# Designs tried in a protein design chat: VH-VL binders against Putative lipoprotein MlpA (mlpA). Part 48

Target 1, 215 residues: Putative lipoprotein MlpA (mlpA), of Myxococcus xanthus (p38371)
Amino acid sequence: CNFEQPETNCFVQESPSWAVKYDVVDSPKDANGDECTTTAPLVELMGVYKYVNPETGAAQLALRPATLASRAIADTTTTSADQTSLGSLDTEPKDHGFCHANDFAPAFVNVAASDTAAANTIRYEFTNVRVYSAAVAPGTQFTGELKYTSNGCTSSYVMRAVWPPAPCDTASTEPAENCGVGSGLNPEFAVVCQPTSATGTTGYCVPAGDIPSFK
Below, E stands for the ipSAE of ESMFold2; O stands for the ipSAE of OpenDDE; V2 stands for 0.75 times the mean of E and O plus 0.25 times the DockQ between their complexes.

## First folded at step 21 (VH-VL; framework fv_romlusevimab)

Design z2 (from y4 with light chain E31D; at its last look DockQ between E and O 0.65; V2 from the best seeds 0.00; counts 0 for: pae E 4.2 > 2)
Fold by ESMFold2, look of step 21:
Structure z2 (fold): chain C 215 residues (1-215), chain A 123 residues (1-123), chain B 108 residues (1-108)
Amino acid sequence: as target 1 above (215 residues)
Amino acid sequence: QVQLVQSGSELKKPGASVKVSCKASGYRFTYYYMNWVRQAPGQGLEWMGWINTNTGKPTYAQGFTGRFVFSLDTSVSTASLQISSLKAEDTAVYYCARDRYYDKGFKYGMDVWGQGTTVTVSS
Amino acid sequence: SYVLTQPPSVSVAPGKTARITCGGNNIGSKDVHWYQQKPGQAPVLVIYYDRDRPSGIPERFSGSNSGNTATLTISGVEAGDEADYYCQVWDYSSDHVVFGGGTKLTVL
């Protein structure tokens, strides 16, 4: 006889888009250990989903970076499973208020050679992912580690993520456009507008500090 | 090439002081807590405390708040343990060990240890 | 203070599975790390976060943690696994580290 499965305690806000910021830990190096220049984006959107096996209660966390999703449109050599990093997720939080996720499969996409660039594989390897599960806003912030490889360059980062994604503009004086009141974010979150490029002013609101990032 | 290299073994008399150094290399020193762990002869591991290498704030285990002082010199990636008024029961191997942190409340385990410094206190 | 309890020793034949326990009140709510220490050497981290392996640790080392017991499991035990093994938690409420008393694994 089938039984009704218990609820998991590690809630995750499922969404095709979270805002994710990367902060460099190890600068990019090539296969020889020499410095190179290709890095992960400053900020990107990320699909985040939770799956639960109803028979066992075992949970999984799926991470799909927007960089991979956008390149996947032209890539006939990888599948959606290759382009999504799937890992195990704890069913209950630890005393520190986080749920650990581990054993992530790499996510990657192949980029065919073009007039201006050689063929490339973009690869994400996530480790030590922890979803904030305590307080009034469980499952809306997480942190973890990324090893990013593209154009023969590998670099590593701490990642910090928040839901919902809130577009912003550092040049705007309107609070709703600069991570303030009216932005759609939980008003207790400590966030800052991170532009998508060094020369632009537009981007997404990201955690201002350590997870959990609260005022 | 991540490593922690500790200062050499010490033979001291009761009442003296000793300073054990722990020099880090091959990684970003301020990204890791530095733990101090003691092991008396034939005994298990005993946590003495740690120092937050980013803020310089020490945390001492119970029983280690008086004669034991943790310090840093971040310019040379070195953590130090000073023990004053040495007693015979301070005879032990002293280890430094790093533990990674990115965010508050996360401890990844002590993934790199120094080779240990034997302090012998004998009259 | 929080207390971790380990058996003083465990004996296992080569090629068999060793299981080393670490007992504590509601230890399943804590992150458990495991260390191997051979005579005259510094400890080596073999398991962290209950079940994760650092780089260079063979897959035959595994961990579990639930309720009041965490377990280090070593399958296909080799003579080189003979060592003392310590469990360790970080107690969030006190911000202190606690070690178990250690378990001597003998391979015979």
Scores: ipSAE 0.302, ipTM 0.743, lowest interface PAE 4.2, mean pLDDT 89
Fold by OpenDDE, look of step 21:
Structure z2 (fold): chain C 215 residues (1-215), chain A 123 residues (1-123), chain B 108 residues (1-108)
Amino acid sequence: as target 1 above (215 residues)
Amino acid sequence: QVQLVQSGSELKKPGASVKVSCKASGYRFTYYYMNWVRQAPGQGLEWMGWINTNTGKPTYAQGFTGRFVFSLDTSVSTASLQISSLKAEDTAVYYCARDRYYDKGFKYGMDVWGQGTTVTVSS
Amino acid sequence: SYVLTQPPSVSVAPGKTARITCGGNNIGSKDVHWYQQKPGQAPVLVIYYDRDRPSGIPERFSGSNSGNTATLTISGVEAGDEADYYCQVWDYSSDHVVFGGGTKLTVL
């Protein structure tokens, strides 16, 4: 008896804000291979959207880092499309529960020259993006790799993301403010508070481990 | 530049032991699984297992338990394969290979390989 | 144990298209990677995640995966493409990496 397996599509929680953590894999290097100091943020918000072609059923994943969105305010040379990385998305998850997204176009913004800095481009290049779409947590975690370039300095990262974006404070004893009960996150998620700066205590809850990150 | 450099060729007698090293450079060593792959003369690629470079936990393929030991020296970004009680059938080229980034239940393939180490076991 | 099956050899004339198949039970639900190995050299990743190309790999190399068969396609085959090609998966259930038996591509 051929049992028709229910069609499972690649669900992605669409939102202007995901919490995204970047862990450095390759140290920053310039065009000559020399060490440089510019890096991606520790954590940032990201717009995530899924597009489906109603005629073909082909799916696409759009990623828009908050860094690009914020810098875009002063940039009249790039469009929203330029500031968004668009890639192909699988139609259905594979046996490991992930949907693969690939062929991402670079997303970038031009930063105008100032009195203290030359004009440059910030560029995001995403690869190996996988959205966890298993039934237990459909489309609320994803991972991938980021090649980040700013001011000619390029570094590589592992990207891990979770939805919803829950603000947190490492100095808080309140569970709701430190990625615990009441934070709005799935209680089964293993998350940790990542400050936005090296010296600060406030930031966002991000996956504590590899994706999918569960307790 | 990302690369894996393996130790030199080994000639051993049956019953002896050998340790093959694999030194990583150009990337964060602990972010990738390190695979070991064997290739006997004229044969195909055979996966021996891998080691989690972060936790140090090894996973051995069937047939590669007991005499085969994976280890790490994270201070020098080096993975090692030790084979004890060597047999003639252990004669092969041994490769270390970095997996692409991994997450739970997901592997991205082996994107960087060592040059291989030839181990010859002969009486 | 999960098994991948490749033809032992494929021959193709220069400029033509070579197709190397990798068979596996429901392999379409897995991610397939492909490696090229030339004599006396270490393997080189040429396709990952079924269809993605690492940097430096020519566009002539492409991959597909569906049903029970994954395929590595090499268009405009050159003499330099003569090598052994291996497909590879990670089997989640056994937590094992599995290689195919390899296919020797001969350029006539």
Scores: ipSAE 0.366, ipTM 0.785, lowest interface PAE 2.0, mean pLDDT 92
ESMFold2 (binder alone), look of step 21: mean pLDDT 92; pTM 0.951

Design z3 (from y4 with heavy chain K107R, light chain R53K; at its last look DockQ between E and O 0.47; V2 from the best seeds 0.00; counts 0 for: pae O 6.0 > 2)
Fold by ESMFold2, look of step 21:
Structure z3 (fold): chain C 215 residues (1-215), chain A 123 residues (1-123), chain B 108 residues (1-108)
Amino acid sequence: as target 1 above (215 residues)
Amino acid sequence: QVQLVQSGSELKKPGASVKVSCKASGYRFTYYYMNWVRQAPGQGLEWMGWINTNTGKPTYAQGFTGRFVFSLDTSVSTASLQISSLKAEDTAVYYCARDRYYDKGFRYGMDVWGQGTTVTVSS
Amino acid sequence: SYVLTQPPSVSVAPGKTARITCGGNNIGSKEVHWYQQKPGQAPVLVIYYDRDKPSGIPERFSGSNSGNTATLTISGVEAGDEADYYCQVWDYSSDHVVFGGGTKLTVL
């Protein structure tokens, strides 16, 4: 398309908050392969940062799920580094306009046992993250794969993310509150309101389709 | 466990037809493209094309747009290759191989292959 | 159409390093995948996206890609590494897969 142009470097819009949608690929299963019910959130905010080693020029991508950050307040056993997934990021995009990141360390948080619940580790494993870096909308959408483990349940997802995060309400008739004009999103982005719960109407605007998601 | 299991080897006469099947298990069949790759005796790998397992839309490499037909039966997670009007030059091992595809313009290589099906065309 | 060129064979003594090249015009702008095929077996993906390894591939396998050459490197070569090795790209402009001609690695 006329709106996509080659990018010479792998720019990433750094922000404490991107909106990330997860679409299930492998339904949750326990260690025995039996079905279980714990899943990743439908949508969450995610911190996204790029670092470049000034000595070597090597680039890294850091992903910090809000779910882990929120639980970190009560977890004295993991550090901010444990709660953030670092991976290697290409320094130049390929012909298709994407920059690949991989070799991510897991991100996790420990939830201590209580009188009513066993100890648990919430664990995110990211792979094959691809940042869209074309000049029209450089570094404002990405996709990747997530393996999510919590309460002995493991499930896998495709993740699709957009910046900026835009709160939305599927019940609202105002475009600014339903991923339209006035929402703060690039108007060429194809996005849809994803509620944070299966029964609610409020959530965040997320990519409507494959990255790059444009109208 | 992710697997692709292909149908058994075939011996055919010139002019006949053959159908090679590739049954997938252990993953969501419609989430990945299915490639077909052939390898003639003593030769390298030759990409024949792929089929989008969600839409059923095939894409054929140049040279494979005529007698070669890709199809699906998603109810049993099976991709098939039909070769009509067989020629001696069609003698080869035929592989199915899945491709990781989640988003536009990105391919991660063929991470799972079938065991191969030998088709021998001889008079 | 896009063309990948590989040497037809490489011979390496056990314990030494094998380097298998894959030449292509501006191949550094493409993602390169590598496959190992042992006699009578289906190919196995050993490197994807220039340098990344699938689960279960030994650390001694590595990949690089820049300019007009991608390289598969196998350090500490063992007899079990004898195989044909193929490089492969997906050509974005044509939406086609392209394989190199293959390189036979002999360990002797």
Scores: ipSAE 0.435, ipTM 0.779, lowest interface PAE 3.4, mean pLDDT 90
Fold by OpenDDE, look of step 21:
Order: C-alpha cells, then sequence, then structure tokens
Structure z3 (fold): chain C 215 residues (1-215), chain A 123 residues (1-123), chain B 108 residues (1-108)
C-alpha cells in the first residue's frame, strides 16, 4: 500500500490485478533461431505496485504476472521477489502524460521436471514501459514490451494494460458483461473483450488501441 | 532472427531515379514504423521521415518532400524509398530502420537497422 | 525546429570514463535514444528511453537525462568503443525525429 508514501506526479493504480494483453510482434524462436510454439498468454492478470523511497523520492514499479504467481505454487526454488519484475519509475510525467519505467529485472519461475516434460524456466523481461498518468486518467493504463521465454522458446510482444480488470464474455449481449456500460471501466476508455483462449468467449476487457486508449 | 536487408549500391546520373528497398524478416512488419535515414559522406545522421507500415501513411522531414517517396509492399514485408530527379547532393548512404514501438505519438528508438545502401550520383 | 547539440569530439584514455552530452531545450521531458556508429557500419542502438539498454549492450554503457542535458556515459572505455555517437529524440510539435550532430569518441 502507498498510503504512507510520498505523493508523486506519476500516479499508478496499485492493484493485484490489472488486465494485460500481449500482441505478438516477434514470432517465437528457440536458441538456434528455429521456430517454436510456446507463447505468452493472450491475456492475463498482473499485479502492479509502486514503491517510493521516502527519503529520496525515487520511485520503482513492480510487475507480477499471474502466470508466474500461479506457477510459483509448485516452485520452491524461486521467491516472490524472483517472480516480480522491479524497475525504476519516473517521478514526474514526461511528454503527453507518460511516466517512464526502465531497468526492469527479469521475473521468472522454475518449472520442475515431470514424467512428460523436462525442467524449464518461464521468464518475463519488460522494457519500454510507460504508465499513462495524465489528469484525465491517472495511472490506469500502461504499455510496454515483453520478451517472453518458456522452455527455451522466446517471443516478443507489445503489452497493453488497463485497470480495473473487468471480466467479459464476447457471447454476452449485456453491456456490463462485454466491456460496456456497467463494466466498471472508465466510460471514456476504448476497450474490447479478449478471451483467455482462442476458442473461448470469456476473458477480460483490454485496451482496444494504443495507449492511452480512449473512445 | 530479426533483420532488415537493403538493396545493393546504386550509381546514377543527375536527373535519374533510384529505388532503394528494405526487406524485413523475423518479425511482424506492420507493428513497427519504418524510418529512413540519410548519411552524406563524412556527415551525421539525417532523418528523412518514416512510414506507418500498417496504414501506409508516410511522414516526410522538412527538406525531403517532393522528390522522395516512401512506399510499402506488405506482402513481402518490404519498404522502399524512391528518389527522383537525383542531384549530386543526394550522394549518401541511406538506411532503413524500424522503430521499436509507436504508441500514441511515443517512439522507443530504432533498434534494428538495415546495412545501408550507397547511392552515388555522378555525371 | 528542435535542435540537439553534441560536442564534435571527446577523447578518453583506455579504462577511463567517457561522457558524451546532448543538449536540448527541456530535453529532460523527452525520450532520448543513443546510437553508436563505427566506421563503415550501420548505427546500433545502445541506449533507449533515456537509460535503458538493449540486449547485448555492455553494462559499461549508461544514460541519464534531466533538465536540458542528456548524457551517455561509458565506463571502463575500451578501444572498441571508439565510434561516433548520436543522440536522438522525437519532437511532438513538429512530428519529426531529431538527431544530434554526433560526437566522435577517440580512445587515446
Amino acid sequence: as target 1 above (215 residues)
Amino acid sequence: QVQLVQSGSELKKPGASVKVSCKASGYRFTYYYMNWVRQAPGQGLEWMGWINTNTGKPTYAQGFTGRFVFSLDTSVSTASLQISSLKAEDTAVYYCARDRYYDKGFRYGMDVWGQGTTVTVSS
Amino acid sequence: SYVLTQPPSVSVAPGKTARITCGGNNIGSKEVHWYQQKPGQAPVLVIYYDRDKPSGIPERFSGSNSGNTATLTISGVEAGDEADYYCQVWDYSSDHVVFGGGTKLTVL
């Protein structure tokens, strides 16, 4: 909680759950440059937290993907810190209301070997993270890039995130259930329902366009 | 892997035209803006403009309007620069370079460059 | 038009620290990128987003940006670091990418 931390101009909505979508920009490749099939989720929840040094005012941004958190249950080799990507955060917005976050440490989890699969590591590497902190929507959207690696297969994504995380169903005709009025999202946000799977209809509301995503 | 491969060196006479191509591979072509950068012999980098690889909309820097045309062939992930009515001062190395990401007016730098194409204009 | 100003040259002895500055009006509010260009080669992005590093760039390279000056710092300079270095921003008002004039780093 940030209640006791100094206020900065770079507001970030702290929450264990943001809705995050990943759009692939670089196809998955293995260490040899050959095609592989492992990819990041279409959408997932993410914990987002801001830390401020009370003495210096320096800020940090922490990102914790739900994938890592869920896999961590079976992993006794990594800590919560290992499963969280921590980077530096600007203290004030730059041009167009964005706060920049840099120098993120990789976040990862170890997946133990099983009868059918070798041990491997899932790793998240974040870069070019920008938190939209303009007065019209402070700290409720962010974007960046993700380098995702699992089982030696690496792919790259544009990441776009919105808060709050609103569940949705593309099969629903109810606006509240399909990222419309009543969903809990800022009515000015341009959002779309992203199913969690290619064949499913249920998922989360995610930005419909580039960040900031407005109607 | 991710790379940009440009067409070969060109030798042209004044008044002629040249088309430099830049073929992208290893990534989704339409997710990155493509920049064109000129470098005259012994000079610094000069931004010519960019093209939105998704929409095809070009933006030209001041001084690079008229004779300079950016185009795309998305079917083969290729961006092209055409220079007409060539002049001696157009002699330079021309680079294509992708922007890492564009988001509502923000850019993240040019993380992948072509090898450059030398265009020499001589009578 | 927005202008970036770099010193034309900087000299440094091996093992020492080189600092290359990029001046611009309120450049601290802009995203600054740095490129390294060796003779006969295409530029290489070495710093983006003021201080972040692409994969493969040595830890010796670092960036800072505040006020009217951005700085590329190269610690423990090696002979292989001899190159031209360019700073770059995007100027919203003109919708133009702007490069600095470049700085030639000479390793003595």
Scores: ipSAE 0.034, ipTM 0.628, lowest interface PAE 6.0, mean pLDDT 90
ESMFold2 (binder alone), look of step 21: mean pLDDT 93; pTM 0.954

Design z4 (from y4 with heavy chain F106W, light chain R53K; at its last look DockQ between E and O 0.51; V2 from the best seeds 0.00; counts 0 for: pae O 11.6 > 2)
Fold by OpenDDE, look of step 21:
Structure z4 (fold): chain C 215 residues (1-215), chain A 123 residues (1-123), chain B 108 residues (1-108)
Amino acid sequence: as target 1 above (215 residues)
Amino acid sequence: QVQLVQSGSELKKPGASVKVSCKASGYRFTYYYMNWVRQAPGQGLEWMGWINTNTGKPTYAQGFTGRFVFSLDTSVSTASLQISSLKAEDTAVYYCARDRYYDKGWKYGMDVWGQGTTVTVSS
Amino acid sequence: SYVLTQPPSVSVAPGKTARITCGGNNIGSKEVHWYQQKPGQAPVLVIYYDRDKPSGIPERFSGSNSGNTATLTISGVEAGDEADYYCQVWDYSSDHVVFGGGTKLTVL
């Protein structure tokens, strides 16, 4: 836990599971610029970790999407490092309590060919990542941009993330099950239940607005 | 693919009005703020303000209130700048430019610019 | 109002390194973006987040920001780099975007 870090430091809640939503900004296009249909998930879990060089004090942020982790089970060609996007992180917050993370290496997984589908690569490219590290909510929200590519189809997103990952059900009238009191989230957070599918009701609580998302 | 296309050059007399349009394509229009930047001949870039393309809320820089109006037509992904009661000093190139990214407290620069619209006010 | 100060001009020989500064009170705590503008053209974003480069921008371009000075560095300057360069920040207190006065880079 990062609770013992100084207030002036870039707090990041390290966890194998953040709830991350992706809002499409640029529609999916293939290499020829033609319309395609492959998109990032509506919501997914993400591993988030902070590394600090004890000698220099330089910090790095690691992002590991659950999609890559899950697909990696059948992939013998990529490593955990390949499936993790690592970027530089500010040592102290700038204006408005944000720490910038930049220069992320692409994260990817190779999907082997099958009888019905050619070999594929799923690629995550992160940019403009900002971790909210203000004292009121240190390191429990972040935002940025994602370029997602799968099967040669590339789309762009604004991503917004919150910790902890709270499961939810839009069909539930219980506040604890629909991102309300008892969900485990900061009560000051403005969050909404995002189902994992277009037709489903179950998913995770995600930021309702731009980061930082407060009521 | 992602681009902003502005309306053509304008020649106006003092006291007239002009409307410059900026049409966006290749991206979701409402996901980026639209900035307006003025550049007088031989001068630097001057920020006029921006408009939230989602809410339609404009923010005007000091000195650009009153005669300057930002508007949207989201159905055609178009932002517009209207200048009324034109003056000779309004002669400039006007640019629209989207923000790269934004959230509640941050802006990330202008990654896509229109080609500019020259407005000339002659006496 | 927040003010950004740039030198009006910088000259550099081909192949050398150009440094364009942008001064501002505690600018190191702000996000600095840099734009290149060639004659008769619209500005082009060349650096964002102090040091990040958009796609298509040469590796020769780099940025830094600390204290009261942000710097755009162009190594191995080419004739094609001759342009005006502007630094830019967003000032939250005034909710205004602020541009520097611009620096004309001349390649000798």
Scores: ipSAE 0.000, ipTM 0.520, lowest interface PAE 11.6, mean pLDDT 90
Fold by ESMFold2, look of step 21:
Structure z4 (fold): chain C 215 residues (1-215), chain A 123 residues (1-123), chain B 108 residues (1-108)
Amino acid sequence: as target 1 above (215 residues)
Amino acid sequence: QVQLVQSGSELKKPGASVKVSCKASGYRFTYYYMNWVRQAPGQGLEWMGWINTNTGKPTYAQGFTGRFVFSLDTSVSTASLQISSLKAEDTAVYYCARDRYYDKGWKYGMDVWGQGTTVTVSS
Amino acid sequence: SYVLTQPPSVSVAPGKTARITCGGNNIGSKEVHWYQQKPGQAPVLVIYYDRDKPSGIPERFSGSNSGNTATLTISGVEAGDEADYYCQVWDYSSDHVVFGGGTKLTVL
């Protein structure tokens, strides 16, 4: 039997670091439906990888939030595989340039107790991930949904991500340090500087609007 | 619980108008397009258009660009369909159905439907 | 405007597999959604984005989409699966939603 290799035309820029912004959809609630305060980060770096089975053409997308990896330092019960969410990725893009990924396994890490916090499990559940793979910006932006659970609080978000990660400072007048010329980003991308904390000025350039985010 | 509850069935004469309401609950109203879908007796589903509940901008299918008006009252999470100058051919069940708005050009399928409102136009 | 074509009916024996097709030019480039409608009821989304299932839809429902044909597959068909089934796309170029004409599934 002579089988042609399946098409693998959904491009994803593989990198240990994409910049990812979360926009809240459902505010944090506990198991009783009462308000609580634990949220996903405002922005984080994320490892993004594509795997293709060369015999079948089946593709997978792997998402590894840096926050889970950093929390795993003192954890002996959570493997690297547990910190990574694998999902099925379509091999053929749709007519507006998106490639879909779904069926993600959850990613999680066990967090050891500290002087200020009890032991905890941080859990990410991704759904409806779409990679913008059109030739104008192949596989350098994606969007999806996150359900985030930590400290008994669950909240949900739209995630929007861009590659490459570009550090920035909202207080800087230098364009290269504020998502402008010289930052390393495609100049057609519409991006803004998202600080990593509510009170700080430093963070990463993230999509300014809905994916694909262009000027 | 996410639900769409439509107004009751209507019996009308030709030339009259009707307003079908669709009240949403259990979710953030402005995060979803609201579609209107018609089904004449014994016929298939016919998309009439949608309204972007975030911007209020309607889009009408061809053939629905005249006597049919979509509107919103976001303060009470309600979408409405008004049909003017009713004709016998407007006899149908009218459904509202939400579809998620989230990013440019992305649609998730109509995951929640109203129960339908039967409009009967009879002389 | 973009057109979806479905067979008007499909008959299948209980316990067997039903396949309902949805034809369209280059439908493989579009996100195909499927709805089940029983008499007197509103449609219910059973498949979205070609092959994904909403919560509560049985594993025996599946979907595929490539080239000019999308297919809804129901394995182990039961009498309760008798319904009209509609495919639907959003056509990016026209910014319009399109339904197929519907397929009546009969379990004989």
Scores: ipSAE 0.464, ipTM 0.798, lowest interface PAE 3.1, mean pLDDT 89
ESMFold2 (binder alone), look of step 21: mean pLDDT 92; pTM 0.951

